# VHH binders against Band 4.1-like protein 4 (epb41l4a): the designs that were tried, part 33

Target 1, 289 residues: Band 4.1-like protein 4 (epb41l4a), of Danio rerio (Zebrafish) (Brachydanio rerio) (o57457r11to299)
Amino acid sequence: FYCEVLLLDESKLILTTQQQGIKKSTRGSVVLDYVFSHVNLAETEYFGVRYCDRSHQTFWLDPSKTLAEHKDLIATGPPYTLYFGVKFYAEDPGKLKEEITRYQFFLQVKQDVLQGRLPCAFNISAQLAALAIQSELGDYDPYKHTAGYVSEYRFVPDQKEDLEDSIEQIHKTLLGQVPAEAENNYLAIAKTLEMYGVDLHPVFGEKQAEYFLGLTPVGVVVYKNKTQVGKYFWPRITKVYFKETQFELRVLGRDCNETSFFFDAASKTACKNLWKCCVEHHTFFRMPE
Key: E = the ipSAE of ESMFold2; O = the ipSAE of ESMFold2 at other seeds; V2 = 0.75 times the mean of E and O plus 0.25 times the DockQ between their complexes.

## First folded at step 16 (VHH; framework vhh_8h63_2)

Design z01 (from y04 with A56V; at its last look DockQ between E and O 0.96; V2 from the best seeds 0.82)
Fold by ESMFold2, look of step 16:
Structure z01 (fold): chain B 289 residues (1-289), chain A 123 residues (1-123)
Amino acid sequence: as target 1 above (289 residues)
Amino acid sequence: ELQLVESGGGLVQAGGSLTVSCAASGFTFSDYAMGWSRQAPGKERELVAMITSERVTYYADTVSGRFTISRDNAKNTLYLQMNSLKPEDTAMYYCAAGDEGTYTIHPDEYDYWGQGTQVTVSG
């Protein structure tokens, strides 16, 4: 067995039978424990390892299953590629107990911004990028940071010169912030963005109308044409059910009546994945911490 | 023919522990969601714990931290470990099964039930 685990700092952890004794009969929890130990992580409940199938659908490695039981992973053949990341986004990452946990959250959210999963308006983008530069480079220094220095780094999907100018100006105002402080300030801003910690799943409603279900730290959000049309908090969700491609979400209203919403996923595999992610979110977030 | 048979109930002192079990047959156990509900005299049946076909667990607030649900798919057996028992835990405990996609707090949405096993906690 030979796999590469891509970490959030873009480094790789190589796991093999020869070095770690990892075989297809090894449980996912063993792989996860190697990754958690490698990054010195104690608050592990927020994190997981994911993989892609041949159809480019992503799945979380199940710690209770053997690697062989992950058929869509095994079918990709050796070598295997796994991706370490945040599975459950803390609603307030500033309350995470350990700095290393907040650092991994910072790396994840920085990636979310860069990949466009966490959209940011121009001014927020500039502020976030300046905090990321402060963490990476330290204080602005005119002898080190010559004109155009921001261009050597990528922080957002569409990083144009006017944004880079704004980033530089804000960086100059951050003098004295140590890396951990800048990273915490990054997270404090990012946690307020609409798409923070949102895991989007495409679904169809009546007459094949296209929706997205967002699994979030506070509940399930329903999007139609990029507009939020429903928001259902985890403590109010009383049923999450699937059969074939049909997904059902049942919610308790303030009037004590329960209402079910039905959606179809693109495939049976997508439906079961949506269901599993949703029930995992429900059990993790239904009792706020 | 699906069958669920509970066992392990009995009389225990408050603060004590008890494990109840449910032996299942007649279906592919690993494909089903499993749960425990209870009903005390004069009260409605309530779901106390469930474990999905994908091994995600849920606990009612009244038992969280004290009860542990588990399944042994090789033995087709569901367990409920009950610790720090209180007199209000006194009830008939029922094993339940639902299809692969089941995740619900409502006991009546499980397709199959056992006959129950009595747990009595003395003050």
Scores: ipSAE 0.773, ipTM 0.908, lowest interface PAE 0.6, mean pLDDT 92
Fold by ESMFold2 at other seeds, look of step 16:
Structure z01 (fold): chain B 289 residues (1-289), chain A 123 residues (1-123)
Amino acid sequence: as target 1 above (289 residues)
Amino acid sequence: ELQLVESGGGLVQAGGSLTVSCAASGFTFSDYAMGWSRQAPGKERELVAMITSERVTYYADTVSGRFTISRDNAKNTLYLQMNSLKPEDTAMYYCAAGDEGTYTIHPDEYDYWGQGTQVTVSG
């Protein structure tokens, strides 16, 4: 067995039979424990390890199953590639108990912004990028940070010169912020963005109209044409059900009546994955701490 | 022939602990969602806890932190560990089963039930 776990700092953790005794009969929890120990993480409930199948669909490694029982993973290798990441986005990452947990959230959210999963307007992009530079490079220093230094880094999609100029100007104003402070400030801004912590799943509604269901820290959001058309908070959700390709979400309204919404996924596999992610979010988030 | 048989009920002092069990037969246990509901005299049946076919757990607010649901798929057995019991936990406890995709707070949406086991908490 040969597996590479890609970490959020872009490093790899190599797991093999020879070094760790990991084989296909090993449970996912053992793999997760190696990863959590490697990154020195105690608040592990927010995190997981993902894999992609040959169809480029992503799934969370199940800690209770053996690696062999993850058939879509096993079909891809060896070698196997796994991705460490945030599974449940804390609504307020500033309330996370340990700095190392907030650091991992910072790395995840920075990746989300860079890859376009967390869109942000020009002024917010400049602020976030400046905080990321402050964390990485420290205080602005005109002798170290020569003209064009921002161009050596990528923080957002479509990073153009006007944005890079704005990033430099803001970086100059952050003098004295230590890395942990800059990272916390990054998260404080990012948590307010619409797509923060949103796990999007494509679905079809009536007459095969295309929607996305967003699994978020506060509930399920329904999108049509990039516009929110429904929002259902976790405590109001009373049923999450699937059969074959059909997904059902039942919601308790303010009138105390319950309404079911039905969607179809593209495949049975996609439907079950949506369902599993949704029930996991529900049980994690429905009782705020 | 799907059958659910509860056991382990009894009389317990307030603050005590008790485990109830449900033996299942006649179906592929691992393909089903399983749950516990309870009904006290004069009250409606309420879902206490459930565990999905993919082992995701749910607990009613009234028992969260005190009760633990688990399943042993090799033994076709569902468990409910009840700690820090209170007199208001006194009820008939019923084992329930729903199909693979079931996750619901409503007892009426589970397809099968057992006969129940009585749990009585005296203060």
Scores: ipSAE 0.775, ipTM 0.910, lowest interface PAE 0.6, mean pLDDT 92
ESMFold2 (binder alone), look of step 16: mean pLDDT 80; pTM 0.809

Design z02 (from y04 with A56S; at its last read DockQ between E and O 0.99; V2 from the best seeds 0.86)
Fold by ESMFold2 at other seeds, look of step 17:
Structure z02 (fold): chain B 289 residues (1-289), chain A 123 residues (1-123)
Amino acid sequence: as target 1 above (289 residues)
Amino acid sequence: ELQLVESGGGLVQAGGSLTVSCAASGFTFSDYAMGWSRQAPGKERELVAMITSERSTYYADTVSGRFTISRDNAKNTLYLQMNSLKPEDTAMYYCAAGDEGTYTIHPDEYDYWGQGTQVTVSG
């Protein structure tokens, strides 16, 4: 067995039978424990590892199943590639107990912004990027940070010169913030963005109209054409059900009546994955620690 | 023929612990969601806990932190570990099964039920 786990700092952790005794009969929890130990996490409940199948669908490694039971993963290798990341985004990362946990959240959210998964307006983009530079480079120093230094780094998908100028000006105002403070300030801003912690799943409604279901820290959000058209909080959800390609979400309304919403996924595999992720979110976020 | 048989009920003093079990047969156990409901005399049946085919769990607020549901797919057995028992937990406890995609708080959304096992908490 030969596996590469890509970490959020872009480094790799290599896991093999020879070094760790990992075999296809090994449970996912053992693999997860090696990754968690490697990055020194104690608050592990927020994190997991993903894999992609041959059709490029993404799944979370299940701690309770053997690696062999992850048939779509096994079909892709050897070698196998896993991706460490945040599975459940804390609604307030500032309440995370350990700095290392907040650091991993910072790395994840920075990646979300850079990859366009977490859209930001110009002024927010500049603030976030300046905090990221403060964390990485420390205080602005005119002898080290010559004009145009921001261009050596990428923080957002479409990073133009006017944004880079704004980033530099804000960086100059952050003197004295140590890396952990800058990272915490980054998260404090990012957690307020609409798409923070949103796990999007494409679905179809009536007349095959296209929607996305967003699994979020507070509930399920329904998107049509990038616009929120429904929001259902976890405590109000009374049923999450699938059969074949059909997904059902039942919610308790203010009038004490329950309403079911039905969607179709593109395949049975996609439907079950949506269902599993939704149930896991409900379990995690309905019962806060 | 699908069959669910509960066992392990009995009399326990308040503050005590008890484990009830449900033996399942006649179906592929790992493909089903499993749950526990309870009904006290004169009261409506309520879902106490459930565990999905993929091992996610749900607990009613009245038992959260005190009860633990688990499944052993190799033995086709469902368990409910009940700790810190209160007289209000006195009820007939029923094992339930629903299809693979089931995750619901409503006991009537489960397709199959056992005959129940009595749990009585005194004091």
Scores: ipSAE 0.828, ipTM 0.932, lowest interface PAE 0.5, mean pLDDT 92
Fold by ESMFold2, look of step 18:
Structure z02 (fold): chain B 289 residues (1-289), chain A 123 residues (1-123)
Amino acid sequence: as target 1 above (289 residues)
Amino acid sequence: ELQLVESGGGLVQAGGSLTVSCAASGFTFSDYAMGWSRQAPGKERELVAMITSERSTYYADTVSGRFTISRDNAKNTLYLQMNSLKPEDTAMYYCAAGDEGTYTIHPDEYDYWGQGTQVTVSG
């Protein structure tokens, strides 16, 4: 067995039978524990590892199953590639107990912005990037940070010169912020963005209309044409059900009536994955404490 | 033939603990969602806890933090560990099963039930 786990700091952890004794009969929790120990993480409940099947769909490694029971993972290798990341985005990352946990969230959210999963307007992009530079480089120093220094870094998918100029000007105003403060300020801004912590799943409604279901820290959000058309908080969800490709979400309204919404996924595998992720989010987020 | 047989009920003092079990047969246990419902005299049946085919759990607010549901797929057995029991927990406890995709707070949305096991909490 030979596996690479890609970490959020762009490093990798190599796991093999020879070095760690990992076999196909090994439970996913053992693999996760190696990763968590490697990054010195105690608040592990927010995190997991993903894999991608041959159809380019992503799934979370299940800690309670053996590696052999992950048939779609096993079919891809050897070698295997896993991706460490945030599975459940804390609604307020500032309340996370340990700096290392907030650091991993910062790395994840920075990646989300860079990859376009967390869209942000020009002024927000500039603020976030400046905070990321402050964390990485420290205080602006005119002897080290010559014109155009921001261009050596990538923070957003479409990074143009006018944005980079704005980033530099903001960086100059951040003097004295230590890395942990800059990272916390980054998260404080990012958590307010609409797509923060949103796990999107494509689905179809009536007449084959295309929607996305977003699994979020607060509930399930329904998107049509990138516009929110429904929002259902976790404590009000009373049923999450699937059969074949059909997905059902039932919600309790303020009038004490329950309403069911039905969607179709593109495949049985996609439907079950949506269902499993949705149930896992409900379990994690239903109780605020 | 699908069968659900509860056991482990009995009389226990308030503050005590009790484990009830449900032996399942006649189906592929790992493919089913499982749950515990209870009904006290004069009250509606309520879902106490459930565990999905993929081992996610749900607990009613009245038992959260005190009860633990678990399943042993190798033994086809569902468990409910009940701690810090109160007189209000006195009820007939029923094992329930639903298909693979089931995750619901409503007892009537489970396909099968057992005959129940009585739990009585004194005091």
Scores: ipSAE 0.829, ipTM 0.934, lowest interface PAE 0.5, mean pLDDT 92
ESMFold2, look of step 16: ipSAE 0.825; ipTM 0.932
ESMFold2 (binder alone), look of step 16: mean pLDDT 80; pTM 0.815
ESMFold2 at other seeds, look of step 16: ipSAE 0.820; ipTM 0.930
ESMFold2, look of step 17: ipSAE 0.799; ipTM 0.919
ESMFold2 (binder alone), look of step 17: mean pLDDT 81; pTM 0.817
ESMFold2 (binder alone), look of step 18: mean pLDDT 80; pTM 0.816
ESMFold2 at other seeds, look of step 18: ipSAE 0.815; ipTM 0.926
ESMFold2, fold request of step 20: ipSAE 0.812, 0.815, 0.807; ipTM 0.927, 0.928, 0.923
ESMFold2 (binder alone), fold request of step 20: mean pLDDT 81, 80, 80; pTM 0.814, 0.814, 0.806
ESMFold2 at other seeds, fold request of step 20: ipSAE 0.793, 0.818, 0.793; ipTM 0.921, 0.930, 0.918
ESMFold2, last read: ipSAE 0.820, 0.801, 0.808; ipTM 0.929, 0.922, 0.926
ESMFold2 (binder alone), last read: mean pLDDT 80, 80, 81; pTM 0.805, 0.812, 0.808
ESMFold2 at other seeds, last read: ipSAE 0.798, 0.805, 0.800; ipTM 0.919, 0.922, 0.919

Design z03 (from y04 with I105M; at its last fold request DockQ between E and O 0.87; V2 from the best seeds 0.83)
Fold by ESMFold2, look of step 17:
Structure z03 (fold): chain B 289 residues (1-289), chain A 123 residues (1-123)
Amino acid sequence: as target 1 above (289 residues)
Amino acid sequence: ELQLVESGGGLVQAGGSLTVSCAASGFTFSDYAMGWSRQAPGKERELVAMITSERATYYADTVSGRFTISRDNAKNTLYLQMNSLKPEDTAMYYCAAGDEGTYTMHPDEYDYWGQGTQVTVSG
């Protein structure tokens, strides 16, 4: 067994039979524990590792299953590639107890912004990028940060000179923020963005209309044409069900009347994955503590 | 034919612990969601815990933190560990099974039921 775990700081952790004793009979929890120990996490409940199957679908490694039971992962290698990341986004990352946890959230959210998964308007993009630069470079110093220094870094998908100029101006105002403060301020802004912590799954409704279901820290959000058309909070969700390609979400209204919403996934595999992710979100975010 | 047989009920003092078990046969156990329901005299049946085919768990508020549901797929057996028992936990406890995709605390969504095992908590 030979795998590479890609970490959020762009480094790799190599896990092998020879070095760690990892075998196909090893449970996913053992692999996760190696990764969590490597990044020094105690608040591990927010995190997991992903893998991608041959059809480019992503799945979370299941801690309760052996590696052999992850058939779609096993079919891709050796070597295997795993991706460490935030599985359950805290609604308020500022309430995370350890700086190490907030740092990993910062790295994840920075990646989400850079990859376009977390869209930001121009002014928000400039603020976030300036905080990221403050964290990495420290205080603006005209002898070290010569004209155009922002261009050496990428923070957003379409980073042009007008944005980079704005980033530099904001960086100059952040004097005295230590890395942890800048990272916390980054998260405080990013958590307010609409797509923060949203795990999107494509589905089809009536007449094969295309929707996305977003699994979020507060509930399930339904999107059509990039517009929210429904929002169902976790405490109001009373049933999550799948059969074949059909997915059902049942919601308790304020009148104590329950309504079911039905969607079709593109495949049986996609449907079961949506169901599993939704159940896992409900389980995690239903618990008040 | 699918069969569910509960065991392990009995009389226990308040504050005590008890484990009830459900032996399953006639189906691929790992493909089913499983649950424990209870019914006290004069009251409606309520689901107290469920565990999905993928091992996610859900508990009624009245038992959360005190009861633990688990499954042993190799032995086709469902368990309910009941700790810190109270007199209001006195009921007939029933094992239930639902489709692979089932995740709900509504008892009417479970298709198969056992005969029950009595749990009585005194004092």
Scores: ipSAE 0.817, ipTM 0.928, lowest interface PAE 0.6, mean pLDDT 92
Fold by ESMFold2 at other seeds, look of step 16:
Structure z03 (fold): chain B 289 residues (1-289), chain A 123 residues (1-123)
Amino acid sequence: as target 1 above (289 residues)
Amino acid sequence: ELQLVESGGGLVQAGGSLTVSCAASGFTFSDYAMGWSRQAPGKERELVAMITSERATYYADTVSGRFTISRDNAKNTLYLQMNSLKPEDTAMYYCAAGDEGTYTMHPDEYDYWGQGTQVTVSG
């Protein structure tokens, strides 16, 4: 067994049978524990390891299954590629107990912004990028940061000169913020963005109308044409069900009546993945009692 | 034929612990969601815990933190560990099964039921 686990700091961890004793009969939890130990995490419940199948569908490694039971992973290699990341986004990352946990969240959200998964308006993009530069470079220093220095870094998908000028001006105002402070300020802004922590799944409704279901820290959000058309908090969700390609979400309304919403996924595999992710989010984010 | 057979019920003192189990046969156990329900005399059947085909769990508020559901797919057996038992937990406990995609505490969504095992909490 030979795999590379890509970490959020762009480094990699190599896991093999020879070095760690990992084989196809090894449970996913053991692999996860190696990764968590390597990045020094104690608050591990927010994180997971992903893989992609040959069709570019992504799946979370299941800690309770053996590697052999992950058929779509096993079919891709050896060698195997795994991706460490945030699985369940804390609604308020500032309340995470340990700085290392907040640092990993910062790296994840920075990646989300860069890859376009977390859209930001121009002003917010400039603020976030300036905080990221403050964390990486420290205070603005005219002897080190010559004109155009921002261009050496990527923060957003389409980074133009006017944005880079704004980033530089804001960086100059952040004098004295230590890296951890800048990272926390980054997260404080990013957590308020609409798409923060949203895991989107394409589905179809009546007359094959296209929707997306967003699995979020607070509930399931329904999107049509990039516009939110429904939002259902986790404590109000009373049933999550799938059969074949049909997905059902049943919600308790404020009138105490329950209503079911039905969607179709593009395939049986996509439907089961949506269901599993939804159930896992419900389990994680539902208030205990 | 699909069969669910409960066992392990009995008399226990308040504050005590008891494990009930459910032996399943006649179907591919790992493909089913499983649950435990209970019914006291004169009351409706209520689901107290369920575990999905992918091992996610869901508990009724009345038992959360005291009961633990688990499954052993190799032995086709469902378990309910009941701790800190109260007289209000006295009931007939039934094993239930729903199809692969089931995640709910509504008993009507479960298609197969066992005959039950009595749990009585005294004092």
Scores: ipSAE 0.816, ipTM 0.926, lowest interface PAE 0.6, mean pLDDT 92
ESMFold2, look of step 16: ipSAE 0.809; ipTM 0.922
ESMFold2 (binder alone), look of step 16: mean pLDDT 83; pTM 0.836
ESMFold2 (binder alone), look of step 17: mean pLDDT 83; pTM 0.839
ESMFold2 at other seeds, look of step 17: ipSAE 0.810; ipTM 0.922
ESMFold2, look of step 19: ipSAE 0.803; ipTM 0.922
ESMFold2 (binder alone), look of step 19: mean pLDDT 84; pTM 0.840
ESMFold2 at other seeds, look of step 19: ipSAE 0.809; ipTM 0.925
ESMFold2, fold request of step 20: ipSAE 0.787, 0.806, 0.816; ipTM 0.917, 0.924, 0.925
ESMFold2 (binder alone), fold request of step 20: mean pLDDT 83, 83, 83; pTM 0.838, 0.835, 0.836
ESMFold2 at other seeds, fold request of step 20: ipSAE 0.796, 0.799, 0.809; ipTM 0.920, 0.919, 0.924

Design z04 (from w01 with S53T; at its last look DockQ between E and O 0.91; V2 from the best seeds 0.81)
Fold by ESMFold2, look of step 16:
Structure z04 (fold): chain B 289 residues (1-289), chain A 123 residues (1-123)
Amino acid sequence: as target 1 above (289 residues)
Amino acid sequence: ELQLVESGGGLVQAGGSLTVSCAASGFTFSDYAMGWSRQAPGKERELVAMITTERATYYADTVSGRFTISRDNAKNTLYLQMNSLKPEDTAMYYCAAGDEGTYTIHPEEYDYWGQGTQVTVSG
């Protein structure tokens, strides 16, 4: 058994039978514990390890199952590639107990912005990138940070010179912010963005209309053409059900009547994964933090 | 024939603990979502806890933090560990099964039921 776990700091943790005794009969919890120990996490409930199947669908490693029971993972290797990341986004990452936890959230959200999963307007992009630079480089220093220094780093998709100029000007205003402060300020801004912590799943409605279901810290959001068309808070969700490719979400309205919404996934595997992720989010977020 | 048989009920003092069990037969246990409901005299049946085929759990607010549901797929057995019992937990406790995709707070959404085991909390 040979596995690479890609961490949020872009490093890899190599797990093998020879070094750690990991076999296909090993439970996912053992793999997770190695990763959590490696990154020094105590607040592990927010995090997981993902893998991709041959169809590029992602799944979370299940701590209660053996690696052999993860059929879509086992079919991809050896070697295996796993991805450490935030599974459940805290609604307010500033309330996380340990700085190490906030740092991992910072790395995850920075990746979300860079990869376009968390869209930001120009002025917000510049602020976030300047805070990331302040955390990485420290205070602006004209002898260290020569013309074009921002171009050596990537913070957002399609990073143009006008944005980079704005980033530099804001970086100059952050003198004295230590890395942890800059990272916390980054998260305080990012948590207010619409797509913060949204796990998108493509689905189809009636007449094959295309939608996305977003699993979020507050509930399930339904998107049509990048526009929110429904929002259902976790405490009001009374049923999450699937059969074959059909997914059902039942919600309790303010009038005390329940309504079911039906969607189709592209495959049975995608449907079951959507269902499992939705149930796990409901379990985690239905009760206040 | 599909069967669900509860056991382990009895009389317990308030503050005490009790484990009830449900033995399942006649179907592939691991393919079913499992749950516990209860019904006190004069009250409607209430879903107390459920566990999915993927081992996610749900608990009613009235028992959260005190009850723990678990399943042993090798023994085809569902368990409910009840701690810090209160007189209002007195009820007939029923084992329930629903198909693979079931996750719901509504007892009527489960397809199969046992005959129940009585739990009585005194004091």
Scores: ipSAE 0.784, ipTM 0.916, lowest interface PAE 0.6, mean pLDDT 92
Fold by ESMFold2 at other seeds, look of step 16:
Structure z04 (fold): chain B 289 residues (1-289), chain A 123 residues (1-123)
Amino acid sequence: as target 1 above (289 residues)
Amino acid sequence: ELQLVESGGGLVQAGGSLTVSCAASGFTFSDYAMGWSRQAPGKERELVAMITTERATYYADTVSGRFTISRDNAKNTLYLQMNSLKPEDTAMYYCAAGDEGTYTIHPEEYDYWGQGTQVTVSG
C-alpha cells in the first residue's frame, strides 16, 4: 500500500505498508490518527481526510471502515492520493482552543478562497490577501519587498495588478501583526462570508429544476440560481432519508407543521454521499458545545 | 423472518444504571438503521435514540447526555446504556429497525419492532 496525504500547507505525508504497516485491511481511523499526529492536532473532531473517485466526486474517508471497504478509493490506485482538510467548519474559528487548530483552519480557508469556493469581493480579497502576506512575510519593509513582490503569491482565482496594488497598500498598514494575529484576523473576516463552511451538493427538484443543497454549520441551505431559497436550522430538521437517487429533508416549521422537500441526486453514489454528509453535519452541529 | 428480541429490562432505583439489549435475526443487521422507542402507560410511543447504518446517532432531548446507543454488527445486537435513571424513564422499551436510508425522530417511520422490555425506575 502506497499513499500520499496532501496537507493544507502543501506538503505530503507518505504512508506505506513498509513504513507504517498500513494495508488495505487497515481501518480509516488508523490513517486519520497518523495524519492528526503528524500535524500535531488535538482538536481533531473538525477534520478529516478525503479522496476523489474516477468521476471526480469527493468523499470523506470513513474512520470505521477498512481502506478496502472504500471501493471508489481503491479503484483509483495505487498510488492513492488523500486530502487532509476541515470537515466541519467551526462557526467561530476564534473560539478554537489551540493555535495549531486555528492555523489549519486558516490554511483551509485560504485554499477555499484561492480555489474559488469562497467568493470574495475585490476589497475583501485585498484585505484577506494582505493578512496572508503579513503572516508569511511579516511587516512591510521597502528594502526587502521591492516592486512587484505581491505577484510572487497567489491568493484569489483572478489576481490582477490592480488587486496586487491594493494588497501592497493594505500590507503597509498591518505593521506589528505577528503571524498568528494576522491569521486570526483573516478568519474573523472570512467567517462572515456567505459561502464560509458551505459544503455544496448538486441536486434536482421537481421538473428537473436544478438546486444546490449547502450543508453549513447552522443548517441546510437550498440554493436556486445562486440565490438562497430556503434555510433550515439543524435543530428543526426531523428526518434525513434516502432511497436510490431520491433524497428527503423534513423540517419542522414554527407553526409545528412539518414539510418534506424531495430532491434527486445524479447517481445512487452521490445520493448516499449527500445523505451521509447531511446526517454527519446534523449529528455534529445539532447540539452546540 | 426478521425478528427483534429485547432483553435486560428490570427494576432499578433512581440514579441507577441499566443496559437493555436487542438481538436481531433473519436479516443483514448492518443494512438497517436501528432505534429504541419507549411507551409509558397512557402515553404515546416516543423515539429515545437511533443509530444509522453509518453509526451516526440521535437522542431525544429528554435523555441526551444520560443514554448511549450502540450497535455491534458482528453480534447483530443493539444496545442502550441508560445512566442517571429517573422515575419518568419508566416505560416499555422497544427495539426498532428501518431501512438503510433512515434517520428520523419519528417512531412510526420504522418498519420492524420487537415486543419490548419493561424498565421500572423507583424512588
Scores: ipSAE 0.772, ipTM 0.912, lowest interface PAE 0.6, mean pLDDT 92
ESMFold2 (binder alone), look of step 16: mean pLDDT 81; pTM 0.813

